# Ledger of designs, part 4: VH-VL binders against NAD kinase (nadK)

Target 1, 268 residues: NAD kinase (nadK), of Syntrophomonas wolfei subsp. wolfei (q0aze0)
Amino acid sequence: MKIILVNNRFKENTEKKAQEIAGQLSALNVEVIIDNGLDEPYAGTVDFIMVLGGDGTMLRAARRYGQRAIPVLGVNMGTVGFLSNIEINELAEYLPLILREEYSLEARMMLEVAVFQQQSLLTRVFCLNELLLRSNSPRMLSFALEISGQKLEPYRGDGLIVSTTTGSTAYSLSAGGPIADPQLDAFIVTPVASHIINKRPLVVSPEREISLHLLEEREAIIGIDGQIKMDFGAENRVLIKRAPHPLLMVNLKAKPFFTSIDRSLQRQ
Key: E = the ipSAE of ESMFold2; O = the ipSAE of OpenDDE; V2 = 0.75 times the mean of E and O plus 0.25 times the DockQ between their complexes.

## First folded at step 5 (VH-VL; framework fv_ragifilimab)

Design e2 (from c1 with heavy chain S30D D103K; at its last look DockQ between E and O 0.56; V2 from the best seeds 0.00; counts 0 for: pae E 20.1 > 2)
Fold by OpenDDE, look of step 5:
Structure e2 (fold): chain C 268 residues (1-268), chain A 121 residues (1-121), chain B 113 residues (1-113)
Amino acid sequence: as target 1 above (268 residues)
Amino acid sequence: QVQLVQSGAEVKKPGASVKVSCKGSGGTFDSYAMYWVRQAPGQGLEWIGVIIPIFGTATYNQKFKDRATMTVDKSISTAYMELSRLRSDDTAVYYCARGSYRKYYYGMDVWGQGTLVTVSS
Amino acid sequence: DIVMTQSPDSLAVSLGERATINCKSSQSVLYSSNNKNYLTWYQQKPGQPPKLLIYWASTRESGVPDRFSGSGSGTDFTLTISSLQAEDVAVYHCQQYYSTPYTFGQGTKLEIK
């Protein structure tokens, strides 16, 4: 068995724990690769990914490895979030199940985000939560939204979020988007401070494609999962599709989603 | 002044691999796209691909998609281009060049000094 | 792929005289939405990497002398050096960045007559 341990190098406790766990797993004849985000993603085949930390670390792991159809376990290390399945103090208890591959998987839809300059593909990235388009100035943006070739009326506002159902409890929620069942596959299109007060979020079929571009010569940015920022201009276009592969999240411990949401939201 | 410094000349046999490095200085590495271009002796320029360091994702010329691998080490502001299964016609000077995110469409404004890769039996 | 063709392949011009290099694309590189031509010109001196001269077909890069100018639209473009200087001896390349893969002309060698 080969396992990748994903941690956050900027959090010493996660690094230390990763080393400790790596030692334990090695003693059990498990090959371990530690990924703290410094190096390129490991390109070799692996059997399991263990994410040590919070939601942010999970999002990074998903972007790096999600397209490879590898089971991913979130192990919470003292943070509040939605993407961890077990606590770090429970790892010892569930480790035998992991090694025996006695766990269930939950498929979570990811986004495929392609950024273009005219007809040139600049980059393509997979992400678990959302794509954000927002102004890079105190002024509102004017941008075009197209869904499966249907051109909507131009949007005017601070920006727009295209989120997965997983991401519905992230920035989309703060922007007034609906909470979605993570077992449902769908796009959530949430306006950010729209000039049109009654502009409502859209729930869009995962079979559709979403396209965004600016209608004016103004500086903007796109954000991925709140962690990556890229400049976005009038000559750029973003195309969003359902990723060809979902993230396979390991479910070792039953977590009632809706009850957990109530608890989590009350803490905010 | 922003500079790109590439690794030294390489001599390889057919079928081998070569990895060229390109180290940036004088700027923010993750604020630029890194392009790779090669030039065979006495020939024109050929676009290999581009990598966006902040995303770690690369786009390749289809001609090289199966043989070229672009990577970055942001900690040392270095981009890498590896070309495998080398052939004699891969003999060329290989250049890295940067383009600002704001200048994705403005051309490649800073170039490395080039790396000669010679493939001979 | 968009094919870029330069003419001539080689050019000899006297000092102080005008040099003209042409570049033709197999497809239009004009973007209708912003009315910009996705065309660049590079200068390459012997043993050196290319240097960016012109972008958007007609905009000079910072630091480029005024004697260099780019013109044209759609599929036909021209680089002009109004008064050739000794330091202008080089190979000049046109390049489109309208669509991937980016493609270059074959280059034009400019020499002093």
Scores: ipSAE 0.033, ipTM 0.666, lowest interface PAE 3.6, mean pLDDT 91
Fold by ESMFold2, look of step 5:
Order: sequence, then C-alpha cells, then structure tokens
Structure e2 (fold): chain C 268 residues (1-268), chain A 121 residues (1-121), chain B 113 residues (1-113)
Amino acid sequence: as target 1 above (268 residues)
Amino acid sequence: QVQLVQSGAEVKKPGASVKVSCKGSGGTFDSYAMYWVRQAPGQGLEWIGVIIPIFGTATYNQKFKDRATMTVDKSISTAYMELSRLRSDDTAVYYCARGSYRKYYYGMDVWGQGTLVTVSS
Amino acid sequence: DIVMTQSPDSLAVSLGERATINCKSSQSVLYSSNNKNYLTWYQQKPGQPPKLLIYWASTRESGVPDRFSGSGSGTDFTLTISSLQAEDVAVYHCQQYYSTPYTFGQGTKLEIK
C-alpha cells in the first residue's frame, strides 16, 4: 500500500506531524511519500492520499491529484474547516479502517479552467472551490458572461466568482452567494460588488460552459482557489467547465454539513 | 538584480536528449512566465514555448511539441527544457527568458546568457 | 503561424545618422478589443542575449534611450534610431506576441558605415 501525506511546509507543526505519521505507517509496512509542496506531484501509483492541515492544504492536494481518482482524506490539524473528515487526535482510531480500505467516498465536483489569448489556449487548470475574476486596480471592470453561448447583459463591478458547490462556503459566500449542499453538482456564479441592478447570483447546470472576457481594457487578475493568480486583460477569455473527474473524498466519520455550518464558518 | 543563469554548453549525438537548466535569482520565480527560445548559428530567433510556474502548465510551439518538455522546480527557482530525438539542425544557442504577469503578452524582459547545444555525429 | 519579415537584412549607417528597420507580419497583429499591436523589438549585441527595446510596437522599455522609437500598425512596423551611437551596433529582431508560436523576424544587422 502506498500513501501520499500532503502538508504545508510553512506550518512547522504540520511538517513535524507528517514525519511522525510516516514513521508509524512505515512500521506497518506502508510505503509513504511526503508532499509538502516543494516537489512536483508524485507520478507513481498511489492507493490513498492523506491531507494534514486545513482547507488550503486540501485545495492544493485537489489541484495536484484530484483528476487521478485516488481517495483523499482530510485530517484537521487545528481549525476545523469544511474539507476535513477527522481530527489529527482521532487518526489512530481510524487507521485500521484506512489500512483495510473500509471507508466510503463522496464525490466533489471540480472546475476545469482554460485561459485563452484570442484563439490560442494559454493554460488549463483544475480547482475545487472557485475561479475569481477581479479588478487589479481601483477601477471597476466591465465584462461579459456567456453561458453555453448565451450572452447575458454586461456586468460592471469588481469582478465575478464561478464556484463549485464545495466552494459555496468560500469566497462566493463572502460576496453574497448562497451556501450550497456539496453533494450537488452545480456552478454558482456570484458577482463581486456589482453596479448593475438585479445581477444576482446564478445557480447553473454542471453541463453548461461558462465564458468570461473583459469588454474594455483594465488591469485584472484571475484567481484559482485563492492560491494562484494570473494577469487577465482584454485580450484574454476564460472557459469554465465541469472537470472530467470529481475529487474522491474519504468518509470515515460522519460530519454533518448542516449542523456544523456556523461553527465551521467562524474559523474561516 | 534579476538574473537567469543557464547550464553550460553541451555536445550531443543525433538521437540523444539534452536538458538545459535556467536558474533565476531575485526570489520571485513563481510570479513570471518562463520562455525558451533558440538561435542557430548565424540565424534568427525561434520560439520554443512558455511555462507558467504558478499553473504548472506549458504551451509549446507545435514544431517542438512532441520532442520538448518544459518543467520547473520551484524549490530551487529553476526551469528546465528537455529536447529529445536531437538532429543536426537542433544545433543552436538555447535561451531562457522571463516576462512578468503584466509583461507576459508584451515581451521577454530578462534573458539568460544562453546554452550552446551542438549536435553532430 | 504568423511569418515576420524584416528588411533590410543588413544596414550600414554613419554615426549620428538615422537608421530605419522595417518589419512586416503575414497577418495583422492588432488586437481589436484593446487596440494594441502585439509587436516587440529586441536588440542583440554580438555574443549577448537579446535585450527588450520596445513593446506594443511603440512603447519603450524602461532604460531604453529616447533615440529608439517604434511605429506602425497592423502588418507594417518600423524601428527608428535617430542619431546612431557606436553602442547601437547590433542585430535587431522584431517579434509578434499576437498568437502562438510567438515568431521572430530573421533579424537586421546594423553596422557603422
């Protein structure tokens, strides 16, 4: 059995704990690869991924491994978020179940994000929470949103968020979007500080294609899961689709989304 | 202060591969697009491709797409370009160059010194 | 692929005189939505890597002397050096950034007459 332990190298408690867990697993004849973010993703065959940390570390793991159909377990190291399943002090209790592969999986939709210059594809990336289009200056943006070729009335404001249901509790929520059940597949399209009357958040079928471009030259950025930024200008457009594979999240412990929602949000 | 330092000259036989390194100084390696360009002796410049370290993705000139592989190691601020199945017309100086996010579409503002790759039997 | 053609291939100009280098693209590099020409000029001195001079066809990079200027739009572009200096001896390259691959012209060698 081969397991990847994903942690954040800038959180020393997480780094130390990853080494301890790797030692415990090795003593049980489990091969362990530590991914602290420094190296390229491990390319070999892997049976399981354990994420040590908060939602941010899970987001990086999802970007690196989410399209590989590998079970991913979130292990919280302090502040409870929306993406952890168990606490670090519970790991020993659940370790036999992990080793016997006695757990269920919950699928979480991911976004496929393609950025273009004119007709040329510049890059393609996958993310778990959201794509953000945002002004990179005090000036507002004027931009177009198309959904499966259907052009909406122009937007004006600070930007727009295209989120998964999992991302509904992240930046989309702060911008006025709804909290969505992560078991649903949908896009949530949330304006950021819109000047246009009646531009409300939209909930959109996961079968749609969403396209964004600027209607005038402005300094803008796109953000991916709040962790990756790219300059975005009038020469660019972005196309957003449902990713080919969902993130497969491990469920070892019942974690009721709805009864925990206010507690989890207080820690964001 | 920003510098790109490339690996030394290489001599290769046809059919081999070469991997050229490009190390950035200045500590903002992840904030820029990294380009690869080559120049055959006495000839013009030829664009090979670009890698965007933040996204970890690359766009290649289709002429090189099946033979070129660009990668980055962010921990040591180093980009790599590997060219496989070398032929004599791959003899050139290979440059890395960067552009800022705002400069990605405008030009390459910092260039490495170049790496001469000679392919001969 | 967009083909970039420079003329002349080489040019000899007396110190203090005007040098003019032309660059023509096989298709327009003017992006209509922002009215920018995606064209750059590079200077390459013997034994050195290229150096960025001008982007967006006419905007000088910081630190580039005022004697360098770029002009043109669409498919026809010009690099002008007013009052040539000894340190301007180089090969000059145009490049389009409109669509991948970002192709270069073949270069123009500038020498002192």
Scores: ipSAE 0.000, ipTM 0.400, lowest interface PAE 20.1, mean pLDDT 86
ESMFold2 (binder alone), look of step 5: mean pLDDT 90; pTM 0.935

## First folded at step 6 (VH-VL; framework fv_ragifilimab)

Design f1 (from c1 with heavy chain S30D, light chain N34K; at its last look DockQ between E and O 0.01; V2 from the best seeds 0.00; counts 0 for: pae E 19.2 > 2, placed apart)
Fold by ESMFold2, look of step 6:
Structure f1 (fold): chain C 268 residues (1-268), chain A 121 residues (1-121), chain B 113 residues (1-113)
Amino acid sequence: as target 1 above (268 residues)
Amino acid sequence: QVQLVQSGAEVKKPGASVKVSCKGSGGTFDSYAMYWVRQAPGQGLEWIGVIIPIFGTATYNQKFKDRATMTVDKSISTAYMELSRLRSDDTAVYYCARGSYRDYYYGMDVWGQGTLVTVSS
Amino acid sequence: DIVMTQSPDSLAVSLGERATINCKSSQSVLYSSKNKNYLTWYQQKPGQPPKLLIYWASTRESGVPDRFSGSGSGTDFTLTISSLQAEDVAVYHCQQYYSTPYTFGQGTKLEIK
């Protein structure tokens, strides 16, 4: 069995713990690839991904590996977030089930984001939480939103968030979007500081295609999961779809989403 | 610690082109905004433009838009700025500089050592 | 383009005294909804690249001595060096990052009197 062990290179205790766990797994004849974020994603065949850390580390793992249909387990090493399933001190209890592949999977929708310049594809990225379009200057943006070819009235404001239901508790929530059950598939479209009073958050079918472009030249940024930024100008268009594959999150322990909402938001 | 190391000084004739390189090390080169700024002898600083290495997207000062080309080779963590149709008033030290990761609103916190480009005939 | 004008062009100040450098923009660089002035100050010693001192008009960059402070809003900004030290001899530049091109002031040369 070969696993990827993902940790955060900027948090020393997670790196040290990852080395410790890798040693323990190697003693059980498990081949371990460590991904601390410094190198390119491991390209070889892998059976399982274990993420050590908080929601941010899971977001990176999802972007790197989420389209490969590999089970991903979130292991919390501190205050509970929204994307971990077990605590680090419980790993020994659940490890036999992991090795025997005795667990269920919960599918979490991801976004596929394609950025174009004129007619040319510049980049294609995936995200678990959200795409943020925002001004890269003090000036407001004027931009167009299309949903499956249907043009909405122009937006003016600081930007727009297109999130998954998993992302409903991240930036979308701060901008006034709803908390959504992560087992639902949907886009949540949340305006950021809109100057247009009729621009409420929208909940949109995952089968729709969402398109964004600027209506006047302004400095803008596309942000992905709060961790990647792209320059975005009047010559660009971004298309957003449901990604071909969901993130397959390992479920070893029941996680009571609704009863834990307030506690999990405390992390913010 | 992030460092930016630029190519060495160059002497060019009017009408020629120059390509200055800027190699980043000690960090996540792809995730930062890379700026180009020049300083003519005894003069102030002049902003040329910015490129986002992870996406290759560039924005130019209009003054330079038809003569400057900024590119990135992510495989070797190197940004380039090429200035064509050089004139004597292009004589300057050319700097690359990094903008802070995730926040492009406060300027340039890491600078290269500068590359002197002299244009004379 | 936003024009940034510094004054004076050069300044001589005695050790331990206060130095004051002004920067004026041709239009406001205050983003009022975020209450942030998009203005930076850099220090540049001879033969060296600039070094970031102050961003958002008044926020000191990490590692910059507390004798450096920035103030002002909208179009009028001031860099103040309390109790001038010999190592503060440099050219100081302001820059706006409100809109492209992100223009600089012409620079102010600071010397010990």
Scores: ipSAE 0.000, ipTM 0.388, lowest interface PAE 19.2, mean pLDDT 85
Fold by OpenDDE, look of step 6:
Structure f1 (fold): chain C 268 residues (1-268), chain A 121 residues (1-121), chain B 113 residues (1-113)
Amino acid sequence: as target 1 above (268 residues)
Amino acid sequence: QVQLVQSGAEVKKPGASVKVSCKGSGGTFDSYAMYWVRQAPGQGLEWIGVIIPIFGTATYNQKFKDRATMTVDKSISTAYMELSRLRSDDTAVYYCARGSYRDYYYGMDVWGQGTLVTVSS
Amino acid sequence: DIVMTQSPDSLAVSLGERATINCKSSQSVLYSSKNKNYLTWYQQKPGQPPKLLIYWASTRESGVPDRFSGSGSGTDFTLTISSLQAEDVAVYHCQQYYSTPYTFGQGTKLEIK
């Protein structure tokens, strides 16, 4: 068996723990690759991905490896979030199930985000939470939203979020988006400080495509899962689709999503 | 030949604690899980918990979670099981047993000779 | 917790005859995806620790005589001694390791008739 341990090199405790766990797993004849984000994603085949840390680390892991259809387990290390399944002190307890591959998987829809400059593809990324289009100045943006070729009225505001249901409890929520069942596949389109009072979020079928572009010459940014940032101008277009593969999240421990929302939100 | 050797019999009073040791020999201590099982006189076997030496963390039967503590000293290939707040119904032979954790087989293929713990006032 | 129930509690069998011990689990111990039953049989002689006989419900441990066999799936399991020998006098235990806590049957005492 080969496992990728994903941790955050900027968090010393996760780095130390990753090294420790790697040594332990190696002693059990498990091949381990540590990914602390410093290097490019491991290109070889693996059987399992273990994410050590919080939601941020999980998001990075999803972007780096989510397209490979590999089971991904979130192991929380003292943080509060929605994407970890077990605690670090529970790892030993559940390790037998991991090694025997006796676990259930929960498929989580991811976004495929393509950013274009005219007809040229600048970048394509898969992400678990959301794409953010936001003004890079104190001034509002004017931008066009199209859903499956249907042109909506121009948006004016600070920005727009296109989120997965998984991402519904992330920035989308802070912007007034609905909390969605993570087992549901859907886009959530949440305006950020729209000039139209009570501009409602949209829940959109995962079968549809969403496109965004600016209607004015103004500086903006594209944000991916709050971790990737790129400049976005009038010459750029964003195309958002459902990723061809979901993230396969390992479910070792039952977590009551809806009953834990209040607790989790209070701690964030 | 792999064998587990346990500490000697113990006599304790109610409310006291007992710590049983289990020393492994003839094998790789870190490649196996160490299980603890007890057997009251004339009764069946009862699973107490398991510790994985390489990790140093234990999983307990909920029945014993608040009273049992499993530890290991890898330097001497020894596992320990401490049971606190002893009561009369804790009187039993306590066994350590090895399971092939590495090979994903969690049966108990090697057993210690057992340690009799008697709890009486 | 999974409850393991053996039957009978005690059994007397003549030398050379077949001995059959049953074990029932309160829920299935079969992992369908692996097609394995997480069921073990132990032999325990007086004053001795248990000895592993059968694992995965039907796989004989190394060194165990051929006369011992395990069968069954899901919730119903059987340990069979095809021809009872004098040295087979012991208490036999079934155990599930499907989920924690691992649990044992109450044991079956096998004697010579």
Scores: ipSAE 0.025, ipTM 0.567, lowest interface PAE 5.4, mean pLDDT 90
ESMFold2 (binder alone), look of step 6: mean pLDDT 90; pTM 0.939

Design f2 (from c1 with heavy chain S30D V50W; at its last look DockQ between E and O 0.05; V2 from the best seeds 0.00; counts 0 for: pae E 13.4 > 2, placed apart)
Fold by ESMFold2, look of step 6:
Structure f2 (fold): chain C 268 residues (1-268), chain A 121 residues (1-121), chain B 113 residues (1-113)
Amino acid sequence: as target 1 above (268 residues)
Amino acid sequence: QVQLVQSGAEVKKPGASVKVSCKGSGGTFDSYAMYWVRQAPGQGLEWIGWIIPIFGTATYNQKFKDRATMTVDKSISTAYMELSRLRSDDTAVYYCARGSYRDYYYGMDVWGQGTLVTVSS
Amino acid sequence: DIVMTQSPDSLAVSLGERATINCKSSQSVLYSSNNKNYLTWYQQKPGQPPKLLIYWASTRESGVPDRFSGSGSGTDFTLTISSLQAEDVAVYHCQQYYSTPYTFGQGTKLEIK
């Protein structure tokens, strides 16, 4: 059995704990790959992914490994978030269940994002929370949104968020979008500081294709999960679809979403 | 584990067309760009175009834009490249290839075995 | 179109010695937003399809021996084999994937001296 341990190299306590857990697993003849963000993602086949840290570390793991249909467990190390399932103090208790594969899975929709320069594909990325299009200057953007070929009236403002339901409690919420049940599959399209009064957040079928491009020469940025930044200009287009594979989140301990919303939002 | 299997060799006369198939297995077919590249005997490699199955877009090398057509049938994980109005200098091995499935896009990491197309009288 | 020019066209190197293959693009293939060079190197053994060696100009594909390395930026790139092995006899191709058409260099044939 081979397991990836994902940690954040900028937090020393996660690095030390990852080494401790790797030692325990090695004593059980389990091969462990540590992904602290310094190297490229491990390319080989693995059976399980354990994320040590908060929601930010989970977002990186989802982008790196989410399309491989591998169970991913969030292990909280003191920062309460929306994506952890167990506490680090509980790991020893649950480890036998992990090794026996005795757990349930919750599917979380991801976005597939393709960025083009003219006709050239520059990059394709996946994200768990959201894509943000925003201005990279004091000037507002003027941009086009198309949903399955249906052209909406032009947007003017600071930008736009295209979020999953999982991302509904992240930047989309701060921009005025709704909190969504993460068990639903949907796009949530939330304007950022729109100067057009009738532009409201939209909840859109996950089967739609979403396209964005600028209508004027402006400096803009595409942000992915608040962690990846790409320049975006008038010769670029971004296409957004539901990713082919959901993130498969491991459930070992019940964590009811609705009764925990206030606590999770206070500590996000 | 990931494989691309192409259709068999073809012999064609000038002016005819050829349609080469490329079937994917062992991975997610429609999440990655599918590329077509050819190699004339004793010559270098020439990029024909690419198609992104999930977005349904194709981009062609200008040299081929009026003669090449690339399509995908996602239900059977198969890409196609058709080249029309064949000439003798279209004799080449035609390859399909796929980009990486990692978190980033880069070169062609999986290649088909190639399909020899011979154009002669 | 971005023209890719390799040098030399052919190269003979003794076993265990360093081999160096150059590739020059007619314009920059560096995308400044992510600071990556959109350049790949392929190895093609006789009768086989190309095999990916290096992407992003300097990153080795999994399973590629450590003796292969890529370097350079912008318009000038180098593939280096630090200690030539008999199995490295092949044609080596560079390719840019910054702008369509994604052009290849003409290839460099590497032989044992």
Scores: ipSAE 0.000, ipTM 0.466, lowest interface PAE 13.4, mean pLDDT 85
Fold by OpenDDE, look of step 6:
Structure f2 (fold): chain C 268 residues (1-268), chain A 121 residues (1-121), chain B 113 residues (1-113)
Amino acid sequence: as target 1 above (268 residues)
Amino acid sequence: QVQLVQSGAEVKKPGASVKVSCKGSGGTFDSYAMYWVRQAPGQGLEWIGWIIPIFGTATYNQKFKDRATMTVDKSISTAYMELSRLRSDDTAVYYCARGSYRDYYYGMDVWGQGTLVTVSS
Amino acid sequence: DIVMTQSPDSLAVSLGERATINCKSSQSVLYSSNNKNYLTWYQQKPGQPPKLLIYWASTRESGVPDRFSGSGSGTDFTLTISSLQAEDVAVYHCQQYYSTPYTFGQGTKLEIK
């Protein structure tokens, strides 16, 4: 068995723990690759991905490895979040199950985000939570939203979020989006401070495509999972689709999503 | 002052590969896209493609898509363009040039000095 | 692909006189959303890389003398040197960056008469 341990190099505790766990796994004849984000994603084949840290680390892991259909386990290290399944102090207890591959998988839809300059592809990113378009100035944006080729009325506001159901408890929630069942596949399109007071979030079929572009030359920013940032202008377009592969999240311990929402949100 | 310095002239045989390097200095490497353009002797300019270092994503002229590979090493602010299966008509001066994708200035404002690649039997 | 065609292929102009180079695109390079023409002019002297002169069809790059100007829209563009100087002897290239592949004209060689 070969496992990738994903941690955050900027979090010393996670680095130390990754080394410790790597040693333990090696003693059990498990090959271990540590990915602290410093190097390029490991290109070789692996059987399991263990993410040590919080939601941010999971999001990075998802972007780096999510399209490879590898089971991904979130191991929380004292942070508040929605993407970890077990706590670090529980790892020893569940390690035998991991090694025996006695766990269930939960498929989480990811976004495929393509950013264009005219006809040129600038970047293509798969992400677990959301794409954010926001103004880079105190002025509102004017932008066009198209869903499956249907042009909606122009949006005016600070921005727009296109989120997965997984991402519904992230920035979309702060912007007034609905909390979605993570077992449901859908886009959540949440306006950010729209000039239209009653502009409501949209729940969109994962089979549809979402397109965004600015209607005027303004400075804007594209944000992906709160970790990738790039400038966005009138000559740019973003196309959002359901990623061809979901993230396969390991479910070792049952976590009652709806009963834990209040607790998790209260701690944030 | 921002400069792009390219690797030296190359002489290759048909069927071989060539890899040209382009090192940036005096600026922010991640803020720009790196363009690759070539010019055959006495001919016009031909766009090969460009790469965005921060993302590592490249866009190729379809003419070269199967033969050209653009990469970057951000740690040393260096871009690379490899052209395989060389033929005589690949003889040209190859240029790297930067252009901004972030500040909406898409002209190529800084150029390397060029790398002569000669393909001959 | 968008084909860029310059005219003439070569031009001889007396010092102090106006030089005019034309560039035509096979399709419009005007982007309707921002009303900008994705057209660039470069100057290339022998043994040197191209130098950016004009972008957005009519905006001079910093440091470019005022005698250089770009005009046109859609498919027809013109580079004008109002008063030719000795240092202006070069090959001039137009380029569209409206859509990939970004294509260049064949170049116009400008000489002193």
Scores: ipSAE 0.006, ipTM 0.492, lowest interface PAE 11.2, mean pLDDT 91
ESMFold2 (binder alone), look of step 6: mean pLDDT 90; pTM 0.935

